# VH-VL binders against Inositol oxygenase (Miox): the designs that were tried, part 26

Target 1, 258 residues: Inositol oxygenase (Miox), of Mus musculus (Mouse) (q9qxn5)
Amino acid sequence: FRNYTSGPLLDRVFTTYKLMHTHQTVDFVSRKRIQYGSFSYKKMTIMEAVGMLDDLVDESDPDVDFPNSFHAFQTAEGIRKAHPDKDWFHLVGLLHDLGKIMALWGEPQWAVVGDTFPVGCRPQASVVFCDSTFQDNPDLQDPRYSTELGMYQPHCGLENVLMSWGHDEYLYQMMKFNKFSLPSEAFYMIRFHSFYPWHTGGDYRQLCSQQDLDMLPWVQEFNKFDLYTKCPDLPDVESLRPYYQGLIDKYCPGTLSW
Key: E = the ipSAE of ESMFold2; O = the ipSAE of OpenDDE; V2 = 0.75 times the mean of E and O plus 0.25 times the DockQ between their complexes.

## First folded at step 9 (VH-VL; framework fv_rocatinlimab)

Design u5 (from v5 with light chain G93S; at its last look DockQ between E and O 0.83; V2 from the best seeds 0.82)
Fold by ESMFold2, look of step 9:
Structure u5 (fold): chain C 258 residues (1-258), chain A 123 residues (1-123), chain B 107 residues (1-107)
Amino acid sequence: as target 1 above (258 residues)
Amino acid sequence: QITLKESGPTLVKPKQTLTLTCTFSGFSLSTYGVGVGWIRQPPGKALEWLAVIFWDDDKLYSPSLKSRLTITKDTSKNQVVLTMTNMDPVDTATYYCARRDYGDYEGWYFDLWGQGTLVTVSS
Amino acid sequence: EIVLTQSPGTLSLSPGERATLSCRASESVDYSYLAWYQQKPGQAPRLLIYGASSRATGIPDRFSGSGSGTDFTLTISRLEPEDFAVYYCQQYSNSLTFGGGTKVEIK
């Protein structure tokens, strides 16, 4: 399980998850989909968005030692070395955390960062701090949402599950809106990469379709490169920029709607 | 009885500010999940949502009109107020207030509507 | 935003006939978050269907909704005189948008 027991910022991490698990409800998630569903906050390129991550402190991370922009290149380069023939997969590494820019627009971090979980059903045991953070979530008092399946049908597919709102779903929807020419595996990995209770903890199988089972190895492969903490030797991003600009020009060119 | 009713001027001049009040009864905007919003319908045209305000004072606005709209509430009076600045003849429409169905927390459909008020912007 | 295109623009039918109204979305409507409203002349819209297929309270069973993804249908199995009206679809999966309407009128 991903329960943190140490780290220099543990109290902040716990507080972030307590707020998340209290306030992420079916009602809340539905409102965020409406709020962000027209992608009218900003027009900018991918590289401009990567630059904005330099200003972001991720409060769900127990050891916030790296700029998020460097994490994007670090993840991308790790994938590039392991999968040199899949240039779209390199780009997934660069893109995967760009939805965190919502925190710079005034969204509380508990609605942007951290592990995701389904709303509308009972949280399962591998959800971080599950035993101590859901007591004040109003959905758990609603019989529609408090059972193991909650509002969902067995094996309905994760595409039909309301995940807690955050950078995964925002970015997935932004990529669809802007018609990125990436394969479906890329969209899926972005959408579910923070769903650790599922892809790492083995929970929520009762909600998965066959498509989710087929995609799980891709999410798990991506997770190998989405590192929790890394050595202080960060990539030389300026030397890498021409390569990744080429990928951006191929798959998601120009000024995009955010 | 659960009701909503729009009130305000039926005629405004270009560049003026429109203020509409929705007065409702039979439910409270302090109840978890409740939202009240505004939708307009120009003559012979489709419906267009404008804004919604929620029980917890969260607010959402139509992106194309956001700079011109302000929605507020007074839960003690069961009122929601919409203000729209810089009115133009194209804004001539019937304005409805409507309740978001708070019993369905997934839902962003409107289960109860006021009768509407026609606002004409003189040219 | 998701654009909803309703067809046909007008249905001319007699009482007792079946009406089939189409709503097509420019991109997938996640979770089947689609509603249908009826609007009679001089009246506010009335909610008929939510979640693509669930009838609102008090709506007769001759109204049924179906569809998923980009294609949605409202069916009125046997038209009653009170059913001649304009019908709108509305999605709520990504923002809020309404279709242009389908008028069901007496032939």
Scores: ipSAE 0.745, ipTM 0.887, lowest interface PAE 1.5, mean pLDDT 90
Fold by OpenDDE, look of step 9:
Structure u5 (fold): chain C 258 residues (1-258), chain A 123 residues (1-123), chain B 107 residues (1-107)
Amino acid sequence: as target 1 above (258 residues)
Amino acid sequence: QITLKESGPTLVKPKQTLTLTCTFSGFSLSTYGVGVGWIRQPPGKALEWLAVIFWDDDKLYSPSLKSRLTITKDTSKNQVVLTMTNMDPVDTATYYCARRDYGDYEGWYFDLWGQGTLVTVSS
Amino acid sequence: EIVLTQSPGTLSLSPGERATLSCRASESVDYSYLAWYQQKPGQAPRLLIYGASSRATGIPDRFSGSGSGTDFTLTISRLEPEDFAVYYCQQYSNSLTFGGGTKVEIK
C-alpha cells in the first residue's frame, strides 16, 4: 500500500502531487475557504453524495483504480467488523472521502485528493515527493512561510494551522456547518486522515498541542482501515445501504448543505 | 499613492444590467496575492460583499448573487469591471471597489477603498 | 455562513470616554480572521483592524481589537471628535460577511 516508487499509476500520481505541492499556498487555501465556506453548491443527502463518488477515481492513489464509492463502503465495513460497539465510527468510514465530490464540480484533483500538509511553513521530509515537488511553490520564497514554523507558534495546535485544501478540510467544515452529531474523534479523523506526514511520518509535532497528541491514536486507528480495505473484493453495496442509511439518519439526517 | 475610483451609470432601470468599472492606480493586479473586490451598501444599511478578482484571474462571488454577477479585469488598464444582471430597486446602493492586499498579512480584508458610486434602480 | 451580530446598535458617548463595541459570531471564527472598519458619513469604509488585533497602517493606538472564537471587541480608549462614526466587523474565516454595524454618536 502507498507504493510511490513503482507501479503503473506512478506517473499520474506524481503529476498530481507536483501540481498540489506547487499550487497549495496560504493564499490558495484562504480562497477555497471563502469559496466553499457557505456550502451553497448543492443540497443533497449523504447517500446521494455517496452515489456521486461512483463517477470519481482518485488520481493520487497509487494502489487502486476504481470508484471511491466502493472504497467508502469497504472502509466502513472494515471498521464495523473491528469496532462493532461504535456505530459512529462505521459512519466515519463511509463519510471520510465524500469531500471528493468537489472534483465533480470542477476542482482539479490536486485541490481535492491526496495527502495533506500544513501550508504557511516549510514542508517536512515525510511529505510524499518532498524533495522534488515544492521547488515552484511561491510560499517557499516567502520568508514568512519558508521556515520550520513559518507563520505558526510552537505547539499552537492543529486547529490553528492552515492545512492544504482538499476533501478532508472541506468535509470537516461541511460537518461543522451542518452540525453533525458525531463525537470530536470523528471530526479529527475526517480532518486529518490524509495528514500522513503527521500520523505516520511523525512530523509536525512542533505544531501540535496536547489535544492533538491525545487524538492522534484515533486518526491512526482509522488509517488502518483506510489502507487495508483497499482491495479488489468489492462489497455488495445494495445490501449494505439500509444499515448505513440508519446511521446517516441518526447522526446526519436529511438534506444537507454542500 | 494608491487610488481606486468607481465609474458607471448612476441610474438603472429595473431588469437592466449594471456595468461598473473600477479604475485604480498605485498598484497592479499582476502582483502576487493582489485582488480587487466590489462591496455594496444600501442607503443606511450594512455592507455586502459582491465579488473579488485576483491577480491570477481567479474569481469569487457572493453565493446569494453569484448567478447575477460577472467580474473581469484588464491588467494593462488597471481596471476591474463588474456586471450585475436583472437589477431591481432593492439593488439600489452605493457600490465600492476595494483592494485586497496580500503583502502584509494574508486574509480577506480590504485595506483601500474607492469613494463609491451611488446606483439607483428606478423606473 | 457565519453571521456577525454587533452590539449595541447605537452607542452614545462623549469625547474622552471609552468605547467598547462587540461583534459576536454565530460560530467560531477560525484563525482570528476578523476585521474592523470605520465609516464616517458620506465616506467609504476605512480598515482599522485585521486579524482580530492588528492595527492597519496609520491607525491611532487608541483603537484596539481583541477576541477569539465567537466574541470579538473593538475598543476606543479615548474617543476623539473624529471617532464618531459607524463601525463594522467582518469575518473572512468561512465565506465573507459583515456585521450590521454599531453607530457611535455624540451623547
Scores: ipSAE 0.888, ipTM 0.943, lowest interface PAE 0.6, mean pLDDT 94
ESMFold2 (binder alone), look of step 9: mean pLDDT 91; pTM 0.928

Design u6 (from v5 with light chain S32N; at its last look DockQ between E and O 0.79; V2 from the best seeds 0.82)
Fold by OpenDDE, look of step 9:
Structure u6 (fold): chain C 258 residues (1-258), chain A 123 residues (1-123), chain B 107 residues (1-107)
Amino acid sequence: as target 1 above (258 residues)
Amino acid sequence: QITLKESGPTLVKPKQTLTLTCTFSGFSLSTYGVGVGWIRQPPGKALEWLAVIFWDDDKLYSPSLKSRLTITKDTSKNQVVLTMTNMDPVDTATYYCARRDYGDYEGWYFDLWGQGTLVTVSS
Amino acid sequence: EIVLTQSPGTLSLSPGERATLSCRASESVDYNYLAWYQQKPGQAPRLLIYGASSRATGIPDRFSGSGSGTDFTLTISRLEPEDFAVYYCQQYGNSLTFGGGTKVEIK
């Protein structure tokens, strides 16, 4: 899993990350927050959003080449099996990639999918393709953003850090806007599940608060399922819909603002 | 010395299209991070953001008015043009163009404004 | 979207007095991305504060911004005659919205 050294999809993946690491700037992220911050693009239910993922293939994923809707259910079922006592966690599995619908609205993949990283400071070594993809990023030529801490203070907390724009940040903001009744752990998982430099690479700890460190194990726990449930054995989605609709009704019911 | 100035009709009939031009000097829309936006203010009321165009030709619109708004730029002339379709008396307001600053703190505040132009929509 | 509520609607004070203006957000404003503007009658708004507490260029030190999360304050330590105007707050953390304004008038 996450093989970035070989494979038939390597060129596509690298191209996506090259674009991402070139164009994801403080300015870009700030624009996207304004653009999507009112969540006025569409009114729809969670299940409708899940259905929309049938039309999306993640170009940053080196391991799979099938619609993300299946991955959503795979992840959810993996979590359900391992954590039967936490139904909210099952739902996090289903939800975590729903922010990718932005790609269907015309956003380029490099602004939607892939690993996330803090903007406004120097990318750290564990960022995928770090040595070969950031040379054209204008922020690295700005003395404000080209140091280790950049625009940030030590241990300021991830809540005060600008993350690269993508499905993680979008969905996190969407969940807040629509007042999902999920625990704080769910919000952390959604917001940072693609922040691999942090939860897997061990980087960016200089930005972390104690709260971030306390939440890190949850993000890591989620990551187990996000990675290892990606298999050709696809679930019977139709048979699973009633169960997950029940969870949706419990934690994020009705027509939501996207 | 930085200046912005709005120009265009001051009277528009209902259902007609308003076209306003912002002419600015002292800065360029080719500069990284620079944007020029439009904000309106009905008489005696609060400010409302309409649209912004950026150095890279990216455009953002108010969600509520997006379907009626078009913003364009001519960098060589230092001009930004706003069009607003299907005007209604409720759209009567002072329309301002303003520079979006990309200074110490990145974000969407406007540091320099034109004097504004009052547009009245009336039969 | 984030709704900004400014209070009071009108503040009647005399020159030399301290003015305290409130801007309350319906939800937390990310990164303290809040600005304050001054608007005098018949004039365009003037930027006073950005980033909740940073004074714009040329703004006198009697103006100060403070606050975080949902509660922000603009303070004028000693009102000058030219400070009687309408003041607006604006957030740019998520989406872009303005408050309804506070009018500071002469008592």
Scores: ipSAE 0.893, ipTM 0.946, lowest interface PAE 0.6, mean pLDDT 94
Fold by ESMFold2, look of step 9:
Structure u6 (fold): chain C 258 residues (1-258), chain A 123 residues (1-123), chain B 107 residues (1-107)
Amino acid sequence: as target 1 above (258 residues)
Amino acid sequence: QITLKESGPTLVKPKQTLTLTCTFSGFSLSTYGVGVGWIRQPPGKALEWLAVIFWDDDKLYSPSLKSRLTITKDTSKNQVVLTMTNMDPVDTATYYCARRDYGDYEGWYFDLWGQGTLVTVSS
Amino acid sequence: EIVLTQSPGTLSLSPGERATLSCRASESVDYNYLAWYQQKPGQAPRLLIYGASSRATGIPDRFSGSGSGTDFTLTISRLEPEDFAVYYCQQYGNSLTFGGGTKVEIK
């Protein structure tokens, strides 16, 4: 399971997940969806957003302590090397963590970063720190939310599951709002890339529809390139910028609503 | 026996600040999941939400009006107060306070409404 | 943000008739988070339906909601005299927006 037991930043990571698992509830997530659903916070380009991540270190990551902007280029370049024929997929690598800018806008990191999980049902075993972090979550006192399926029907589809609020869902909704011309696989990968209990841990399959089963290989392929925690070489972002600006101009041009 | 009632001025001059009070009974704003909000309706037009304040003092505002709105609560008096600055004739409307259904934590619909108060903005 | 378009603007019917009111969203409403309200002249709105199809407490079973995605319907199976009012839909999927209303008036 994805329970971190070592690393120089473990105390920070555990605290982030303890807060997340305490405060991410059906009530909380429903409010965040309304708060961010009109994309009226800022107007900026994709590259401006990437540049803002220079100021962000992901406190849920036990293995690295450097800006997330480098991770965006690392992931994109890994995908480009393995899938040179899918330029939209290169761009997914650049984009996937841009929702983390909410942390720079005053959102607590436990509402922005880290592994996601469904609210409204009992957390499954592969949720990180599951055995030690949910004791104070009020939803587990509610019989509507404390069973295996909770508020959900069997195989209802992940599109009908209320995920913990964070950069995945924010960015997915931002991309829809701004009408990115990416394939549906790109939107799906971004929406669920932090759902490690599912795509890596094998949990929550009782909530999945056939669409989710068909899309799982895409999320797992993307996960291979999500290098933000393990790559020793930092990319030369200035040399890469012209290529990715070309992809931005193709798929998500100009000043966007965030 | 749950009620909400709006109070405040019925006539406001342009550029002035409107202060409206919602006084409610039969429920507590300290109860988990409870929210009380404000919705307005210009004469003959559709409803428009303005703001909501929650049991934990979290606040949400309509994005287009956020710079003009302040919502606060006094749980001990069962009151929620809306302040709206820089009033304009276009802001003439019936203003309602309403409860977010605290029995449905995923829901953002309003299960109980006050009677409304008409506020006219005119020189 | 999601724009809700209600049709028809006015529906002229007699008591006993079936009313069918449409609410169309400019994009899919997440989780079918769609509510319906009734507003009688000089009164506040009253919640009828939430979650597209769930009837609020105390609402008669002649009111029903259906639909998903972008297309939602309120049905009143048999109009009573007290049902002549304006009806609004409201979405709460990713923001809070209301439709323009459908007036159900006596013919």
Scores: ipSAE 0.759, ipTM 0.892, lowest interface PAE 1.4, mean pLDDT 90
ESMFold2 (binder alone), look of step 9: mean pLDDT 90; pTM 0.920

## First folded at step 10 (VH-VL; framework fv_rocatinlimab)

Design t1 (at its last look DockQ between E and O 0.80; V2 from the best seeds 0.80)
Fold by OpenDDE, look of step 10:
Structure t1 (fold): chain C 258 residues (1-258), chain A 122 residues (1-122), chain B 107 residues (1-107)
Amino acid sequence: as target 1 above (258 residues)
Amino acid sequence: QITLKESGPTLVKPKQTLTLTCTFSGFSLSTYGVGVGWIRQPPGKALEWLAVIFWDDDKLYSPSLKSRLTITKDTSKNQVVLTMTNMDPVDTATYYCARRSGDYEGWYFDLWGQGTLVTVSS
Amino acid sequence: EIVLTQSPGTLSLSPGERATLSCRASESVDYSYLAWYQQKPGQAPRLLIYGASSRATGIPDRFSGSGSGTDFTLTISRLEPEDFAVYYCQQYGNSLTFGGGTKVEIK
């Protein structure tokens, strides 16, 4: 999984990341936070949102080329099997990519999908395609944002770091706005599951607080399922709906603001 | 040296469309990071953000008023235009144009026009 | 949206006194993205503070901002006659909203 050196989708993936690493700036992220921060684009249920993902293929994923909604259920079921005692964790599996609905509203995929990284500081080596995709990023020409720490203080905590805009940050903010009754671990998983340079690459530790380090194992645990549940055997979504609707009703019921 | 000035009608009838123009000098809306926004203030009340337009022609609107607002720019003339449809007496306010800070992190307004009072009345 | 509540509504003080103005957010303001403005009668607002604690260009050092999360404070260490005005806080961490304002008036 995560083969960025070969494969039929390599060119598409690279193109997406090139755009991402060019246009994801402090200014861009700040605008997106304001644009989406009121969550006034759509009123709908979680299950309606899941349904919308049927029409979305993640162009940044080198491993699969099927609708993202199936991946949501695959991930959730993987978690369910491994952690039967944590129903909230099952729901996190279902929810984690729902922020990709922004693509259906016209947001370019480089602003929605793919690995995330901190803006406002120099990209670290474990960022995918780091050596070939950041040349045209205007922030790297700014002395404020071109050092290792950039605009940040040592160990300031990831909560004080501006992440590249995407489905992770959007959904995290959406969950807060709608007051999901999920534990803090769920919020960390949602917000940082695509932050591979951190939870897999071992980078950006200089920005992390103790709280971040305490939460890191959860994000890593989630990542196991996010990666390894991707397979050609698609789940019977219709048979699974009642169970997950029950979880939705428990933790994030009703019509929500998107 | 930087100035912004609002111009347009000071009296609008209900259901009519308000068109305001912000003319500025001392900076360019082609400069990276620069934005120009509109903020209004009803008499004796708090400030309310309406819209912002950026150097790259990106536009953001207040969620509650988005359907009524249109913001455009003419960079060559150093002008930003705001239109607001279906005006109501409740829209009576002083309307300000302001420059978004050149700080790429900021959605604050560091320079303001003097404002223009727009009264909506039959 | 994040609602900003400013207190007190009116603060009556004399020149030379210390003024402390509060801005409380209904939820945490991300990255301390909070600004303060001063507005005198018949004038446009003037930016005082951004990023919760950074003074804008040309702002006297008697003005200071502090706080994080949901609680922010503007302090005027020693009031000058020209400081009697209305002060607004504004958050830009998530959406864009203003507080209701605090009037600092002469006692």
Scores: ipSAE 0.884, ipTM 0.939, lowest interface PAE 0.6, mean pLDDT 94
Fold by ESMFold2, look of step 10:
Structure t1 (fold): chain C 258 residues (1-258), chain A 122 residues (1-122), chain B 107 residues (1-107)
Amino acid sequence: as target 1 above (258 residues)
Amino acid sequence: QITLKESGPTLVKPKQTLTLTCTFSGFSLSTYGVGVGWIRQPPGKALEWLAVIFWDDDKLYSPSLKSRLTITKDTSKNQVVLTMTNMDPVDTATYYCARRSGDYEGWYFDLWGQGTLVTVSS
Amino acid sequence: EIVLTQSPGTLSLSPGERATLSCRASESVDYSYLAWYQQKPGQAPRLLIYGASSRATGIPDRFSGSGSGTDFTLTISRLEPEDFAVYYCQQYGNSLTFGGGTKVEIK
């Protein structure tokens, strides 16, 4: 899957994760939730937001450097081919990375992109660069946050876990604020799609509830399509636009608060 | 012994600018994670959050009042200052300064000043 | 924003009785980030409960909080004379809002 051991972008990727693992703390995440929780930055449609991402390059991606708008349509079309009867799932593919717009508003990329992890407990081994990037994180010197469970109860459920701040949680909260009429699986997949240590690495099971176990196959199915990095074919966005505008009109119409 | 105390004018005319100072002791705004905020309570009504300033000079404001509010600090004097522009009689309230909780995840206030009533009338 | 509705508006009880105060949110409160405060006339609020169920330092164990999602409860198991006050809930999920209060008064 993703190559974190070598490649032409590795220095940039490592720097992004070093900053992330140094600065993402319980204090930082709690402040970002309040900062972005009013959705007062911009009013725009979904397609306007998709268009805004053409100038953003994801600095956490070790393998390929493609515009995010193409990734959104590639993911959506991959899902559409595999799950033709689930139109809401096609839309999840289009939507899932729209929270990256925070980087266009001045958020550093280490607070927007990349793999997520729980704050408030000790990072587990499958967190990328785990053994070389957390030494300057102040939470690890705090006994409330430095044990395996940290501030959490066993099996409390991932909905009760503070994830590192980024595009997953921003977009999940934006969708709730704007009252998207998508099924609960869609909200869950978007919220946790960057939580690779859990859905791919098998870590953090001590925090999971039965609901999380039931949802894991959905996140893993979505992940199959999110990994477009090994698919060089670019979508014909203009020919696809009418279909996805129809889905937007159905599930998340009009001008939305961001 | 930790204390916070509000000071400033108790009577302000409409359209004027209110400046309130919170002076505190027993803790420092240079300490990691510490924040001091302002909350108001109109007579007989619920509390309303206004702003918080943090040890690293980060600031958060109530979205509906943000255009009227400025919060600053002087860490060496243990002071936090709130400025609110274009005062109106509906802004008549008791103004409290308060310390943000020490558990970092919380946005509740574990220690409050006694409050100062500000009346806005012509 | 999340609107908090407290009920009842006024609760008239005698010392020794059990008080049950309700706080209902218009939308689910993330992480059960809900606090309760006590306020006596002419005084600042006093933090009682945070995180829906955790007692603040120095708060007697007769105060307990419970609930999640949209429904939260403050319980005072045995009212003391000093417990007659107004009680406010406050959520800190994605914003900061307070309820309208419940006055607990002596019958």
Scores: ipSAE 0.730, ipTM 0.868, lowest interface PAE 1.4, mean pLDDT 90
ESMFold2 (binder alone), look of step 10: mean pLDDT 91; pTM 0.928

